# Ledger of designs, part 6: VH-VL binders against ADP-ribosylation factor GTPase-activating protein AGD1 (AGD1)

Target 1, 225 residues: ADP-ribosylation factor GTPase-activating protein AGD1 (AGD1), of Arabidopsis thaliana (Mouse-ear cress) (q9fit8r1to225)
Amino acid sequence: MHFAKLDDSPMFRQQMQSMEESAELLRLRCLRFYKGCRKYTEGLGEGYDADIGFVNALESFGGGHNDPVCVAFGGPVMTKFTIALREIGTYKEVLRSQVEHMLSDRLLQFVNGDVHEVKEARKRFDKATITYDQAREKYLSLRKSTRLDVAATIEEDLHSARTTFEQARFHLVSALSNAESKKRFEFLEAVSGTMDAHLRFFKQGYELLHQMEPFINQVLAYAHQ
Below, E stands for the ipSAE of ESMFold2; O stands for the ipSAE of OpenDDE; V2 stands for 0.75 times the mean of E and O plus 0.25 times the DockQ between their complexes.

## First folded at step 1 (VH-VL)

Design p5 (framework fv_pritumumab)
Fold by ESMFold2-Fast, scan of step 1:
Parts: structure tokens; sequence; C-alpha cells
Structure p5 (fold): chain C 225 residues (1-225), chain A 121 residues (1-121), chain B 107 residues (1-107)
């Protein structure tokens, strides 16, 4: 019988091979990029710890003991500076968390799983394949002595099974293509979201320090005397 | 019913370019792989190029690879063949053909009428 | 590339005759073989796919057989409208290749 070979067209084989190769290449690139993102978030965390250490040292200098030197430097201005620096540190932690969740976690999703639609399409394709295989086996078992009504039913079942199989196959190919496009958009959103997180981090940091500008200028003017 | 109508054939100088079109109707165009086949005057059939239903995968005969580009616009139900660096031996009637992917076989079940491309100095 | 050798290159027959055309592939193509009919100045018409499956709307006097490397197209009772050139084609692998054609002429 010819039907067992019908799903083996050169174009379909080329398309499936290309999709598999592209998926593996994307997986490897995502893994390498994920490792870079992990190192970046680790660096942000270490930076936050260093920032806290710096603020603590500055606070100790200004508030460790009230004497003439500390009075000249300590008080509301020093308190405002340490609070602002601590707040900037928390902005770094927010950035770290956002990079981890928007970029690293999303990249792992691309590596570890198919989207729901692909899983369902593959399931449907597998079921249709089994049904088609069973119908082909029944058809191949037909003898000249097989009753016409039985033979007609088997042939009708084969036709229906093949139609369902081809539809499921095309749906699977479509779902794979759509999943790749969806991953691309999600990846771009994750990267863009990460850049937006950096923008918000620097903007918030700038805004906070800008509020301190009058006090900074007062201290600088006094020191310049 | 299934209909394929080619257009764009013309007389062109060697080294010139030409774009062929094939308008499809009577079926869901995006579900089918499509091919271009050519026939030189008084000669047999020669397969030129194929494209998947999605348009993402293409194949070419060695004689045209690097010179011809097959493409499709599924929103307009149209198949294209962009022919560059044309040679005298590219002179032929170019026919579009539908590859039956519903049957998983890849055979040409329907053919267009063809459009003549003549390459001469 | 898979070479398709078709024989005979031409034949003469009368209405009602049984006509047999042979096609041979240079390597195993399983059942990935199609037969086409072409009349002068017209596009090919698909007759048979998968070596033996008849395309919709094609008259029952046409039949195909064979697998692997050797294939046959049979016209059981030649009709006036059957005088044409017939081509075989393999679609097992790219590039797709055609036989040289068999011209069926009236005697």
Amino acid sequence: as target 1 above (225 residues)
Amino acid sequence: EVQLLESGGDLVQPGGSLRLSCAASGFTFSDYAMSWVRQAPGKGLEWVSAISGSGDYTNYADSVKGRFTISRDNSQNTLYLQMNSLRVEDTAVYICAREDWYDSSGYFDYWGQGTLVTVSS
Amino acid sequence: DIQMTQSPSSLSASVGDRVTITCRASQDISNYLAWFQQKPGKAPKSLIYAASSLQSKVPTQFSGSGSGTDFTLTISSLQPEDFATYYCQQYDSYPYTFGGGTKVEIK
C-alpha cells in the first residue's frame, strides 16, 4: 500500500528538520545569554551590599559621637545624604529583581518548554497518527473475499483518518511557527522591559539626588569658604 | 474549483530580470506548497523551485539557485518567481503547480496554463 | 539527482487499443511517482499520484502500477481525447525530475 509513505514529502521533511535545528540553536543561545544575565544580577546584588557598607561607614563618621568635628558634618544634612544613598541601594535591588524575573526567568521558559498550543497540537497529531496507522493496517488486511459493506466501511474510515491526520499535521506545523513568533515577541518584551527597568532605576536615582541638590550646594559653598 | 493563472512572461535581454506571478483561487492557498515548473520550446518538463505553504521553506534546481527567488503572498493568494541574471537557456513557458499537502504526498495535483519567458539578445 | 527514463519516446495506436508506457528511476523512489498528460499548447493535467492512485475526475481507463524503480501507466481502452504526451515524475526528493515524455499518436 502507498499510504504509509504519503506523510514523507521532501518539503515536509525539510520544514520539520529546519524547525528542529532552529529550536536547538535558539535553545543554546538562550542558555548562553541566561548565564550572562545570571552573572549580571549577581553583580547587582554584590553592588547593593557594597553600597550599604559605604552608607554605614558614612553614618558612623557623622553620627558615631557628637564632638566639634562631627557637629560640623553631622545632623540633618548628613542624615538626608545617608537616607538618599540607602534608597538608591534599594533601587538597585528592585532592578536586580526585575532583571531576574523579566529576563532570566523568561529565557528559561523558552529553553524548558513548548507553549500550550504546541503541546495540544502535538497531542492531537500523535492521536491522529495512531488512528491513521490503525486504519491503514485494516485496509492492508482487506481480501477479495471481504464483504463489500465491510470493505466500504474500512475504506471510508481510512479516508476520514487520513483527512484528520493531514489537518492535525498542518495544525502542528502552524502551531510551531506561531510559537516561535510568540517566543520572539516575548523575548523582545523581556529585553525591552529590562531596559525600561534600567531607565526607571537611573531616573529614580537622579530624581532623589536632584532633591538633595540644594543641600549639596549649601555644603559645597560652605566648604569652599 | 481550483484555478492557477500565471502572468509576467515577457521578452528580456540576457542578464535581465523578470518577475512572474501566479494567482490562485478555489482553495485555501496557505495550506499548499507550490512549485514553478518550466518547459522550453519543444522540450520536456523541468522543475524549477518549490515553496512551503507558510513561505518559510524553499528549494531550487541547481541551474537557477542564486539567480531565482520564489516567494508567496498568502493574503493575496499569489505565488511569485523573481528571476535575475537571466540566460538564453532560461527561455521557457513557466507553469505554477500546486503540491497536495493534504494528501501528504507532495505531488502536483493542479497546474496553471503557463506564461512564456523569452531571453534573447 | 534521480534520473527518470521513460519508454517508448513515441507510439502509434488506434481508438480502443491498450497502451502501456514505462518509467524507470535511477534509484528507489518507493511509490513517489506521478503521471501527467499534456496536449499540444496546453498545461499538463495530473492523472496519477503515488504510482497507482487516480486523481479526482480522471477517467477510469487510466491506471498506474509499480514501486521502487519500475513503473507503468496503462490506458486500457484508448479514447480520441487520450492522444497526448505523457510524463512521469518522481517527487521522492529534490530536485523533482521528469521523464522525457511519451507521445501517443493516432495510427
Scores: ipSAE 0.000, ipTM 0.406, lowest interface PAE 18.6, mean pLDDT 80

Design p6 (framework fv_pritumumab)
Fold by ESMFold2-Fast, scan of step 1:
Structure p6 (fold): chain C 225 residues (1-225), chain A 120 residues (1-120), chain B 107 residues (1-107)
Amino acid sequence: as target 1 above (225 residues)
Amino acid sequence: EVQLLESGGDLVQPGGSLRLSCAASGFTFSSYAMSWVRQAPGKGLEWVSAISGYGGSTNYADSVKGRFTISRDNSQNTLYLQMNSLRVEDTAVYICAKGGWELLYYFDYWGQGTLVTVSS
Amino acid sequence: DIQMTQSPSSLSASVGDRVTITCRASQGISSYLAWFQQKPGKAPKSLIYAASTLQSKVPTQFSGSGSGTDFTLTISSLQPEDFATYYCQQYYSYPWTFGGGTKVEIK
């Protein structure tokens, strides 16, 4: 049985290599996705700054709530519009924060955690495999003329190397399985969370402006006169 | 002393078949993976096929998949390569190579090779 | 497939020279790399496995180094019998692939 498992080692090697390649590809894609998310959230932050700049410029144009220019432009109209724009900008900042947390940070945690563990487990496995193979070759070279103390040492080394190899193999398989099982879940959760954040952002913005629709129409009708 | 001796190389027409043998001695044959490696005239080494110690696993280069079959007879200490649907591109010296133990199938001993010529 | 790129394809050297041959894998192969020596009309001879481990009875003038994708075979002091073609090979994943070879010729 033991020999049957070892006899199938080329298939095991190819399967493990395939899983490791998939994990590394996932890591690289996650890092590229993370960089894209960082650029997007930076863009949202710049957009928020621009929105606030626009609102500040509009307030400066009209002056205070009792300023003649503000009064000339309908007073309460200008005030309501600037308040609404500031509120929408705040929603954009909330969206930026949510995308950062739900997508960017989670992707980075996955990469630094599970995928990194695969690389470390692989290094340990490779080392243990070389050591075990070398110990096995020495054991197979034992002769009746070999000193009893030397033979005992070689047998002890083989036992130790086998134990280390089996532990490293188990840990590598475990690390690969954990990375694979989290692949679909992490991506789906991160993306769905991001979609929900955008839905919330647009819904809040829509609801605010929708409540103002009768007022906007009234102002437009007045302006047409 | 480890020895690997190939035989069976011949001149064959395209589409023909040929069976190569490698007689092994000097080691516990069933404990080691075995491979066939070929070298076309004036070219480098190309791995063809591998088989595990007890024959439970076999692998092939894409260029020979479906046409070549590697096998072994551990009771006779002999490795085989059955070559079917031979092509001119299969012309090479075919060399028997002994693998290492366990998951490290490095080659430690090589035979002299046997020449296979596929020509019309 | 893992492609093995070996350089240079040939070099001329004198007895006593230090010779360096490089091998690059198209993807990470850990330490699953072997080096072979082949003389004209002769079978290949295994020199190194696991990137840096010398085969039995291989002279210590030969050494290997590297891990992952970049590997080097060094002959610290070239001897008359060292004029040959050298090949690297990855045995990390099937199909096993060899480098194109480096011919070491006398100047």
Scores: ipSAE 0.000, ipTM 0.395, lowest interface PAE 21.2, mean pLDDT 79

Design p7 (framework fv_pritumumab; at its last look DockQ between E and O 0.01; V2 from the best seeds 0.00; counts 0 for: pae E 8.1 > 2, placed apart)
Fold by OpenDDE, look of step 5:
Structure p7 (fold): chain C 225 residues (1-225), chain A 120 residues (1-120), chain B 107 residues (1-107)
Amino acid sequence: as target 1 above (225 residues)
Amino acid sequence: EVQLLESGGDLVQPGGSLRLSCAASGFTFSNYAMSWVRQAPGKGLEWVSAISWSGGSTNYADSVKGRFTISRDNSQNTLYLQMNSLRVEDTAVYICARDRGYSYGYFDYWGQGTLVTVSS
Amino acid sequence: DIQMTQSPSSLSASVGDRVTITCRASQGIRNYLAWFQQKPGKAPKSLIYAASSLQSKVPTQFSGSGSGTDFTLTISSLQPEDFATYYCQQYNSYPLTFGGGTKVEIK
C-alpha cells in the first residue's frame, strides 16, 4: 500500500488508521510466531543435547573400542554412525542459528522497532493535532477590532502549530510506509530463508547417512547368517 | 545458564607442578568435549589441550605434550589440567572452554580463567 | 600446523562505523572457522562459528563470511559495547590455532 495523495483529508486519515490497524494485527501475529520460534529453537538445542547423549551412549557401547569383541558386533560401523550423527548435530546447530537470526530476531525487531515507531509517531501526531486545532480556533476567532500585535501573535502560533502538525503527519506516514514495506519483503525473505535452511538441513543429513547404506547392508547381511 | 569456573592458578617455580580445575554447571557436562586455552599476559590465545566427553580421547599442543595431562570427572562436573615440569613460558591465564565441534574444536562457552605464573 | 594470519592487528573506529577484520589460513580449512570477542579481564565470547553462523544471542551487526582460506568478520555498525579484541580460530584439524587478534579501539 502506498499513499496516492498526502493531503490531510478524511480519506487520508482513514487510510492511516487502516494501516495502523493492520500493523497492530501483524504485531500480534509476530508476537505469537516469535513465541513459537523461540520454543522451536530451544527445542532444537535440547534436541541436540539429547542427540549427543545418544551418540555418546552408542560410542560407549561399541564405537569407542577396537577390540575383537567390539569389532565382532559391528564396532567400526557404529563408529562411522556416531561420527555421522555428530556431523548432523552441527547441521542442527546451524539450523537453530538461522531460525533465531533470520526469523526470530526480525520478528522481534518489527514489534519493538517498526511498530513501536508507528505508535510513537501516532502519539506525536495526536498531540500536534490538538495543538493545531486550538491555534486554528483562536485564529478564526480574530475580529477586525483585534489589536494588531495580538493578531500577529495568534498567526505566528498558528504557523508554528501547523508546521509541527505537518512534521508529525510526515513522520507517521513514513513510519507506516516503512512497516508496510517490511511486511512485503522482509518477512518473505525471512520465511523463504528459513525454508531453505530446513531443506539444507535435511539434504545434508540425508546425504551423509546415505553414505552409510552399504555398511548398514553389510551388517544386516552378517546378522542374518 | 552455562557456567565455567576455573581455579588452581598460583605462582610456582620453574620445574614445579600445578593442577587446575574447571567446575562446570548449567549443562550436561558429560555430553561435551572440553578444552583448555591459555593466554599469556598481553598476548593472544593458544590452545593447550582437549578431551572427549568420556575422557577416552585427548589431544595436546606440542608445547605442552608430555608435560600436561588433561582429565575429567563427569560425576563431579569438573575438568582438570595437571601441569608438570612448568616453564616460564607457561605463564598465562588458563581458560576452560566447552567444545561443540564435530571433531571437537569449536568453543561456544568460556570461563574467566585462572592465572598461572611461573617464575624463579 | 595451520597458521592463521589476522589483519589488521589494531584499528580505530567510531560508533556507527563499518568494521572489517580478515583472517587467512595457511591451508584450506573449509568453513571450520570461529570468531571470538574478548574484553579486558573478561571471558572470551563466541560470536560466529562455521565461518558465517551467528552464535545464539549475538547481535545482528556481526556477520562472518568466507571459506577455504580467506575469511572476514564484519561489524556493520559499531556499537559502544563492541570495542574489544577479536580473534579467529580454525578447528579443521589439530592443533587448534588462533589468529593474532585485532584490537578495535575508539577513535
Scores: ipSAE 0.112, ipTM 0.687, lowest interface PAE 2.6, mean pLDDT 91
Fold by ESMFold2, look of step 4:
Structure p7 (fold): chain C 225 residues (1-225), chain A 120 residues (1-120), chain B 107 residues (1-107)
Amino acid sequence: as target 1 above (225 residues)
Amino acid sequence: EVQLLESGGDLVQPGGSLRLSCAASGFTFSNYAMSWVRQAPGKGLEWVSAISWSGGSTNYADSVKGRFTISRDNSQNTLYLQMNSLRVEDTAVYICARDRGYSYGYFDYWGQGTLVTVSS
Amino acid sequence: DIQMTQSPSSLSASVGDRVTITCRASQGIRNYLAWFQQKPGKAPKSLIYAASSLQSKVPTQFSGSGSGTDFTLTISSLQPEDFATYYCQQYNSYPLTFGGGTKVEIK
């Protein structure tokens, strides 16, 4: 096998620098987005915990089914309200889990994983480039009087260094292409999925409370008498 | 020994044309990209044009784009610069330079240059 | 286009002096910078590539440093034969561009 006669050219350098700058800007945007997502999912979790606490307090205040305080305070009404509030809390926890799985975890992996792979690929490419440059300089400095074993070693080192350079170039291009693909396809899908999760959350909440609306109105009218 | 010998420099009127040649020897010409660099009297170096080892890729400075054409004949070990629509500002010594690789962009050997004078 | 700003435009120094010449790029060029020496009426001579790598057979009084936008050529102990004009050149992107040159005159 032989490789194409290609260098890291000024055209290639400009293209790679542009792609690396684009990847770094995307990393910063993803970091900001991840921090926002984490605050949001933490808020949903705290809200769920607060919902449980609120419902538990309402149940304790109203007492059991046979408690005279429960009957006087409107026990069956209170029970129906506490059941509904618990169910809404369950919807919040489902939403929190979906946002975390679909979006937050993916953003974190990109920031901590995929960008690190680009940095490592660049480091290996830079090292391979230096080695290749040095091997070419040694080859160009060969004289007709150079010992045959020394000349053969220098030529073999040049071939090896070129092979390593071309492999490192391919790996760097691949790492940058992967980061660009995440931008265009995977994140759009994840964001769209979280919007769908929000739609389902609000639909479930609306359906629950809509069915309760006549009951709520009746209880309000009764309480004012 | 690497040798680059430019020729074809002359006195030309504005609007005229001129073709420069650079004869290469002492190395495998077809393994190297080449460039033209010019130096106006009393001024510094200015890159003019580059051509890849095969001739498949060419690049030009903005000041000469559309007027100059770089080419090469690997069978004759010769680099060319066709200069059209010459201006007084094109007056310079034109120097042939060897790239360190196939299209690397760094020059490791330089010719003596050929003088192009554009005056009315 | 990447502008290369070279400083100073000229200087005078004595044999044995340490001389520094700076070159600044208008945007990042990593280590894709070369230094050249040119004597009057002669072709340029390549000194340094990749910002700090010495071209073969270049005397060891020459050294280069820098990365990104700021680069330095250093002549550790100026010799009489070092009288010349020095140019930096970037090869990060087309068009390839040179600094304006630094003329070094030996007193």
Scores: ipSAE 0.310, ipTM 0.734, lowest interface PAE 4.6, mean pLDDT 86
Fold by ESMFold2-Fast, scan of step 1:
Structure p7 (fold): chain C 225 residues (1-225), chain A 120 residues (1-120), chain B 107 residues (1-107)
Amino acid sequence: as target 1 above (225 residues)
Amino acid sequence: EVQLLESGGDLVQPGGSLRLSCAASGFTFSNYAMSWVRQAPGKGLEWVSAISWSGGSTNYADSVKGRFTISRDNSQNTLYLQMNSLRVEDTAVYICARDRGYSYGYFDYWGQGTLVTVSS
Amino acid sequence: DIQMTQSPSSLSASVGDRVTITCRASQGIRNYLAWFQQKPGKAPKSLIYAASSLQSKVPTQFSGSGSGTDFTLTISSLQPEDFATYYCQQYNSYPLTFGGGTKVEIK
């Protein structure tokens, strides 16, 4: 077999440090994005509360369905407006829930999981490197006077330590590469999902208000008689 | 017994060239990365260049990039440093050092060095 | 480039003394730090690698500690043959860089 002899080298350490720094920068950016998304969902919740307050005030102004004041202001049509406004508020809660689900439940969990996996891979690599270094030092200190069984054990230990080191090295590179790629896909899915949620929200809101257009015109026409 | 023996140091004028050699014995040369380290008179150690076990990877200090070339001949157990466009500040004892691994970066054995003097 | 600051630049000590030399990296180098001993007119001798691992056949009075940016070489009981200049070196990344050296002299 023609495998390149690989080592824990200054070039490899520079590459790993660069990748780890990039991963940490990406993690911090994801956390800032998450914080902005939480602020946005809080705003949507406040907006919903304000909408309910407005609807409640409008209902109170009219009194009751058969109240003379309510009848004078178009009666059933006014009731349709309050129902529509409450329904729009419900659409805002659906949007808030969808944005929160896409950003909090999936993205953050995968970001936290990847950080743990990278740290664990780093620890395994560091331990494997120390073990390999120690095994190599023992092997290089062997003398012809060393017992055959002891020498054989040291040689076997060196082979095992090298194999473990190579596996840990590969796993660390894979963990860092997978973390980068996975975060990219998760981020794109989260953003795309959020945009889709907005599209559905505006489409549903538009459809409701478009259906209300005849009633809006009826009230306006009535007010100018 | 690991032995590293440098040769090729000489007095040269600024702008001149020299080729240094390091003859290795007592170990399997092709299993080790090698480096050149220099020490100016009365000064500390300065790493110059490194070459991996196979010669497939080389690295240089910024002060010598484009002027110095490290190479090796595994069949002859010899390390080389080709020095071009020499400057007065290149005056130093050039020491051959064995890397502990294939490209590890730590030196476990050192030669005695060869003196390069760049002066008019 | 990673700068290695070594202190003190020189010190005077007597046989049997405990000597401590420090080395600071300008950025994190984990445990990729080595210590070397050099006597006048001689090649450097490798003492310690990976911050704390003793090179084979090096006397046990030498020990190293530290990680990240701050490192220490300790000689627990100075012997006559230990009067020399000591250098630290980082090998975390290229270019490899050495400290300025610490000369240990007889009082």
Scores: ipSAE 0.491, ipTM 0.813, lowest interface PAE 2.1, mean pLDDT 85
ESMFold2, look of step 2: ipSAE 0.000; ipTM 0.504
ESMFold2 (binder alone), look of step 2: mean pLDDT 92; pTM 0.926
OpenDDE, look of step 2: ipSAE 0.017; ipTM 0.539
ESMFold2 (binder alone), look of step 4: mean pLDDT 92; pTM 0.928
OpenDDE, look of step 4: ipSAE 0.000; ipTM 0.491
ESMFold2, look of step 5: ipSAE 0.019; ipTM 0.606
ESMFold2 (binder alone), look of step 5: mean pLDDT 92; pTM 0.926

Design p8 (framework fv_pritumumab)
Fold by ESMFold2-Fast, scan of step 1:
Structure p8 (fold): chain C 225 residues (1-225), chain A 117 residues (1-117), chain B 107 residues (1-107)
Amino acid sequence: as target 1 above (225 residues)
Amino acid sequence: EVQLLESGGDLVQPGGSLRLSCAASGFTFSDYAMSWVRQAPGKGLEWVSAISGSGDYTNYADSVKGRFTISRDNSQNTLYLQMNSLRVEDTAVYICATDWYEGFDYWGQGTLVTVSS
Amino acid sequence: DIQMTQSPSSLSASVGDRVTITCRASQDISNYLAWFQQKPGKAPKSLIYAASSLQSKVPTQFSGSGSGTDFTLTISSLQPEDFATYYCQQYDSYPYTFGGGTKVEIK
């Protein structure tokens, strides 16, 4: 972002409007994405509840039942499967929690984040602009007949007002740029962290089932005859 | 003392190209946006193009958009206007001006561009 | 584009006369209006910015007024050196646009 100097008012106004529009667009996109993430985490939670229901139903054929049906359908096998499925459900709940904290919570912070510094910088800039305009008008009204001490004061006031205006302008630009850069990197980190969480989830699930693969194959072979 | 000195005006044929220069002195050139304004013989003023102090932002009048390119070299205190696909109606005195926060302040003397066969 | 309508296109006056030139914008430009003086064969000279603020070292017989869409340049007592063409210009937004000019001629 290269910003026009103090005396480039039309360019500066265009840059400020562009920055404000970009910030608002980012806010709206983050809000939309937050709503999508909320639905996703809600879906994960409902899926976890459904997984528990499935496992609880399957447990009726597992250990703890002293009846011919449980014996006929391999109670110990059902017990191993229910333990594994319940563990996978736990991994899904961990993923849900991680998505909520790493992505949804951060997106909400981006939407509702503290813009206080930007608002205060804007307020200071507006005040400095008015003061500078007033000082310049007084300076341009100076006549050869104006007392030297009065003229010197007006000139000093103009210099002071211009310096304050320039500082307020640069501070506002800096505050806007820093806020956007920080949000950009935090957003990328949150999304990347979420993808890593999915990688961990699938890897843990795979490792659990892979360890059981010989057992699963043995049971499948038995079931064929 | 602020001075703006244009150069590069010449007689060119329709469809030709020309590059104008404006040498600035007496002020901190990079602190000011700059504009090119033209005036056809016996007619009024027409704004052509503007460039920010940094050179990163430019604007153009619709009549020259796509044909003219404004640029600046702050290390040499020089403003440029590259004019391509020149038309007879581009015949004018081209003047550079400082684009101050509250309007144009200083103007150059101008350089005449004549587009004729 | 913002259109600037300037009137009159020309006027004849004598030294000491009060001269009034008007400028109308096709839409609200707040106070982002400047006035320029141009003498034959010379570059324009800035007189007024922000509709009513005099540029440095511009004589006090020049004054500007107005806001929004209607603006006026007044020369309270015309001097020999004031015979020139005067232009208004809006700098509220790009593209910048000038009025058609007002030629102030000696009677």
Scores: ipSAE 0.000, ipTM 0.394, lowest interface PAE 18.4, mean pLDDT 80

Design p9 (from p1 with heavy chain R98K D99W Y100S Y101E D102Y S103R S104Y G105S E107A Y110I, light chain N92D L96W; framework fv_pritumumab)
Fold by ESMFold2-Fast, scan of step 1:
Formats: C-alpha cells, structure tokens, sequence
Structure p9 (fold): chain C 225 residues (1-225), chain A 121 residues (1-121), chain B 107 residues (1-107)
C-alpha cells in the first residue's frame, strides 16, 4: 500500500535538514580553522626569516684568526652558537611544513565538498527521486476506464520505483554518516599529529641546547670575571 | 452504478471470531485499494485496515494488528475482514470503502452501508 | 500516530450561513487530507481530497484549504441538506486517522 508520500516524510526531511546543518557548520568551522592555520604557518615562516637574519648578524663575530674583533669577542664559541641557532631555524621550517601538510591541506579537503562515495550516492538518489516522481505522476493520472493490464503495470512500476527510492535514500544517509565519521577521525589524527610535531620540535631544540650547556656556562663565567 | 454491500455482522461473545464480507459491483474491483472503517455507536470514524488492488500489500491499525486479517477475492469481487479474539471495544458498524487513486481523486470515493458487529456477553 | 484535532465539536447555524470547520494535524501532512460528510444513520460521503479538490458531483458551496498542519472546510452558503457531521482524515502515513467530527446543527 502507498497511501503516504514517502519523499515528504517528516522524519526523512528532518534527518536530511539536521545533516545538512551539521555539515555546513563543520565546513564553516574548518574554513575558520584553515585560515588560522595559514596565519600560524605564515608566522612560523616569518620567524624563520627573522632567525636567519639574527644568525647572519651574529656570524659577523665568528671570523676566527683573521678578525681581531671576532677573536676578542668569542670567535669559536660564537661559531658554535650560530650553528645551533641555524639548526633550530631548520627545526622551525620542518614544523611549518608539517603543520601546513597535516592541517591546512586536510582542512581544505574538508571544505571542498563531498567525497566520491557521497557524490555517487547523491547522484543515485537524485535519479531514483526523478524516477519515483515520474511513476507517481503516471499512477495519479490513471482513469477509472484505464485497462487492467496497463493499470497493473503502472502499479507495479510505482512499487518498484518506491523501493528503489527508499534504498537510494538509505544509502545516501549511510554514506553521509560514514563520511562525517571519517572526517572526524581524520581531523583528530591531524590535530594529534600536529601536537606530536610540536613535541618533537621542542625536544630536538632542547636536546641541542642542552648539549651546549657547558659552553654556555663557560662563557657566562668568563663574562663575570 | 458503483456499489458496496457489507454482510456478516452479528452478536458475538468476547474472544469469538467473525468474518465480514463486502460485495463490490459497478467497477473493476482488482484496480482499486479497499479499506475497512468502523464507527462505534455514537462515536467517530476509525480506520481499521487496507489492502492493495492486487492483494499483495496490507496494513492495519495498531488496535487490531495480529487479530484481524484483511483479504480479497478479485475473481468474486469480494473484500473480507476476518476478526479473531474479539473484544467489547470492537463493537461498531464496519464499513467498506473504495480508495480511488485510479481517478483524479486520492481518497475514499465510495462507501458501503455498513454492517453492525456487537461484542458482548 | 498522527493525531487529528477537529474544531469545533459542534456548531449551530442557519440556512444561508457561512460555516468554517478546522482540522489540525500533530505533524506536517502536506496536502494529504480529505473531508467527509455523514448524515444521521447514513454512510459517510466523500467531499474533498488533497485538501482542496472537490470530489465528483459535490456542490460548489463546499471548499477546502490549507497545507502542512492547518486545514479548513468552508461551506459558503449552508443548505438544508448540509446539516450533518463532518470529518477530516489524513492519509499521509499509516495508520490513517480521522478527526473527532464537527456536528453542524440547525439553530
């Protein structure tokens, strides 16, 4: 029996509206986060440029035996400091690259629309909707004088079209739910990966500077004489 | 021209069974969905059950599901309602109605006279 | 289930009066609403389908309007034969449900 119009189902319309609203909210938040990530990576890039400028200026004091000022103001020790600072700068560039590829690139994928599976399910749903609407119109246009064989065929076609429509609807909802779950896990992985990248950056920087602690102490002790 | 005539209403005791019939004439019976609607004395209309033109699809009100069975014999132009495990609250005039999706109407267009079913001790 | 609330339960009117009966669904039913007339001791008679379409041979004084949840049946000029009980019915989803009825009585 088909006394109800399934494509007007309140439950289906409510579910689709809820999913559409959630998807749009996610898209807007991902876009805002993407812009924040771009600003952060730009800041890291500017920081790297500033680091290079600082190191280049400091290297003017590392000229060895041929420069009396360099010899007087720390020479070999100053060279060790500039090497360490350049290496830290390299770590910042690696961090910038990782943030850009782990977050920004993935966020753009979230913003740019449906994955192929969702697009395919939506296309099938649209086709099934058109077919069902056409079958409904044909069925609703039948006259009392319509031949039994023709009426029976139209009723059968309507039932078939409705079943196909219901299946396509279910597949679309399922595909959308699966896509949202996949985006959630990919988002969490990207953020967690970014935090791990920061941990590695600070750890490497710390370890490099920690190895130089004796030299730092020696220079400080010498300066206090 | 188009006519529906119910029969089979009777006085039955609670827990009893009864089968109602609706004889259709004046239209191609197998082309139209049919329903049973009941009306308790002094009360409003209540839809009971429906069956598709081919008989391949049926639906029931929650109050009768599992107890009533709608069926049709298209060769005899007759609609049936088999009522089992009857309750006092099933007391009503039972009316058969023709659903007219094969015209430019989407509702019941023809109603029978009804047959009274009384369930009491 | 979709609940159909019909108002008023009864009304008194004179021949020639304009009568309006309302029917409210507990959820959206688009235009899948029908109106029926029942005279005392008789079977119902179909008046309107799809909220606003007249059934065959129904007098033009009857009209229906509305969509979604709120519907009205209007009798533009009440005739002697129009004194009856009127019912609305939704057919958007099963189980099909009827309103409680509106009894139109002579003043």
Amino acid sequence: as target 1 above (225 residues)
Amino acid sequence: EVQLLESGGDLVQPGGSLRLSCAASGFTFSSYAMSWVRQAPGKGLEWVSAISGSGGSTNYADSVKGRFTISRDNSQNTLYLQMNSLRVEDTAVYICAKWSEYRYSYAFDIWGQGTLVTVSS
Amino acid sequence: DIQMTQSPSSLSASVGDRVTITCRASQGISNYLAWFQQKPGKAPKSLIYAASSLQSKVPTQFSGSGSGTDFTLTISSLQPEDFATYYCQQYDSYPWTFGGGTKVEIK
Scores: ipSAE 0.000, ipTM 0.371, lowest interface PAE 23.1, mean pLDDT 80

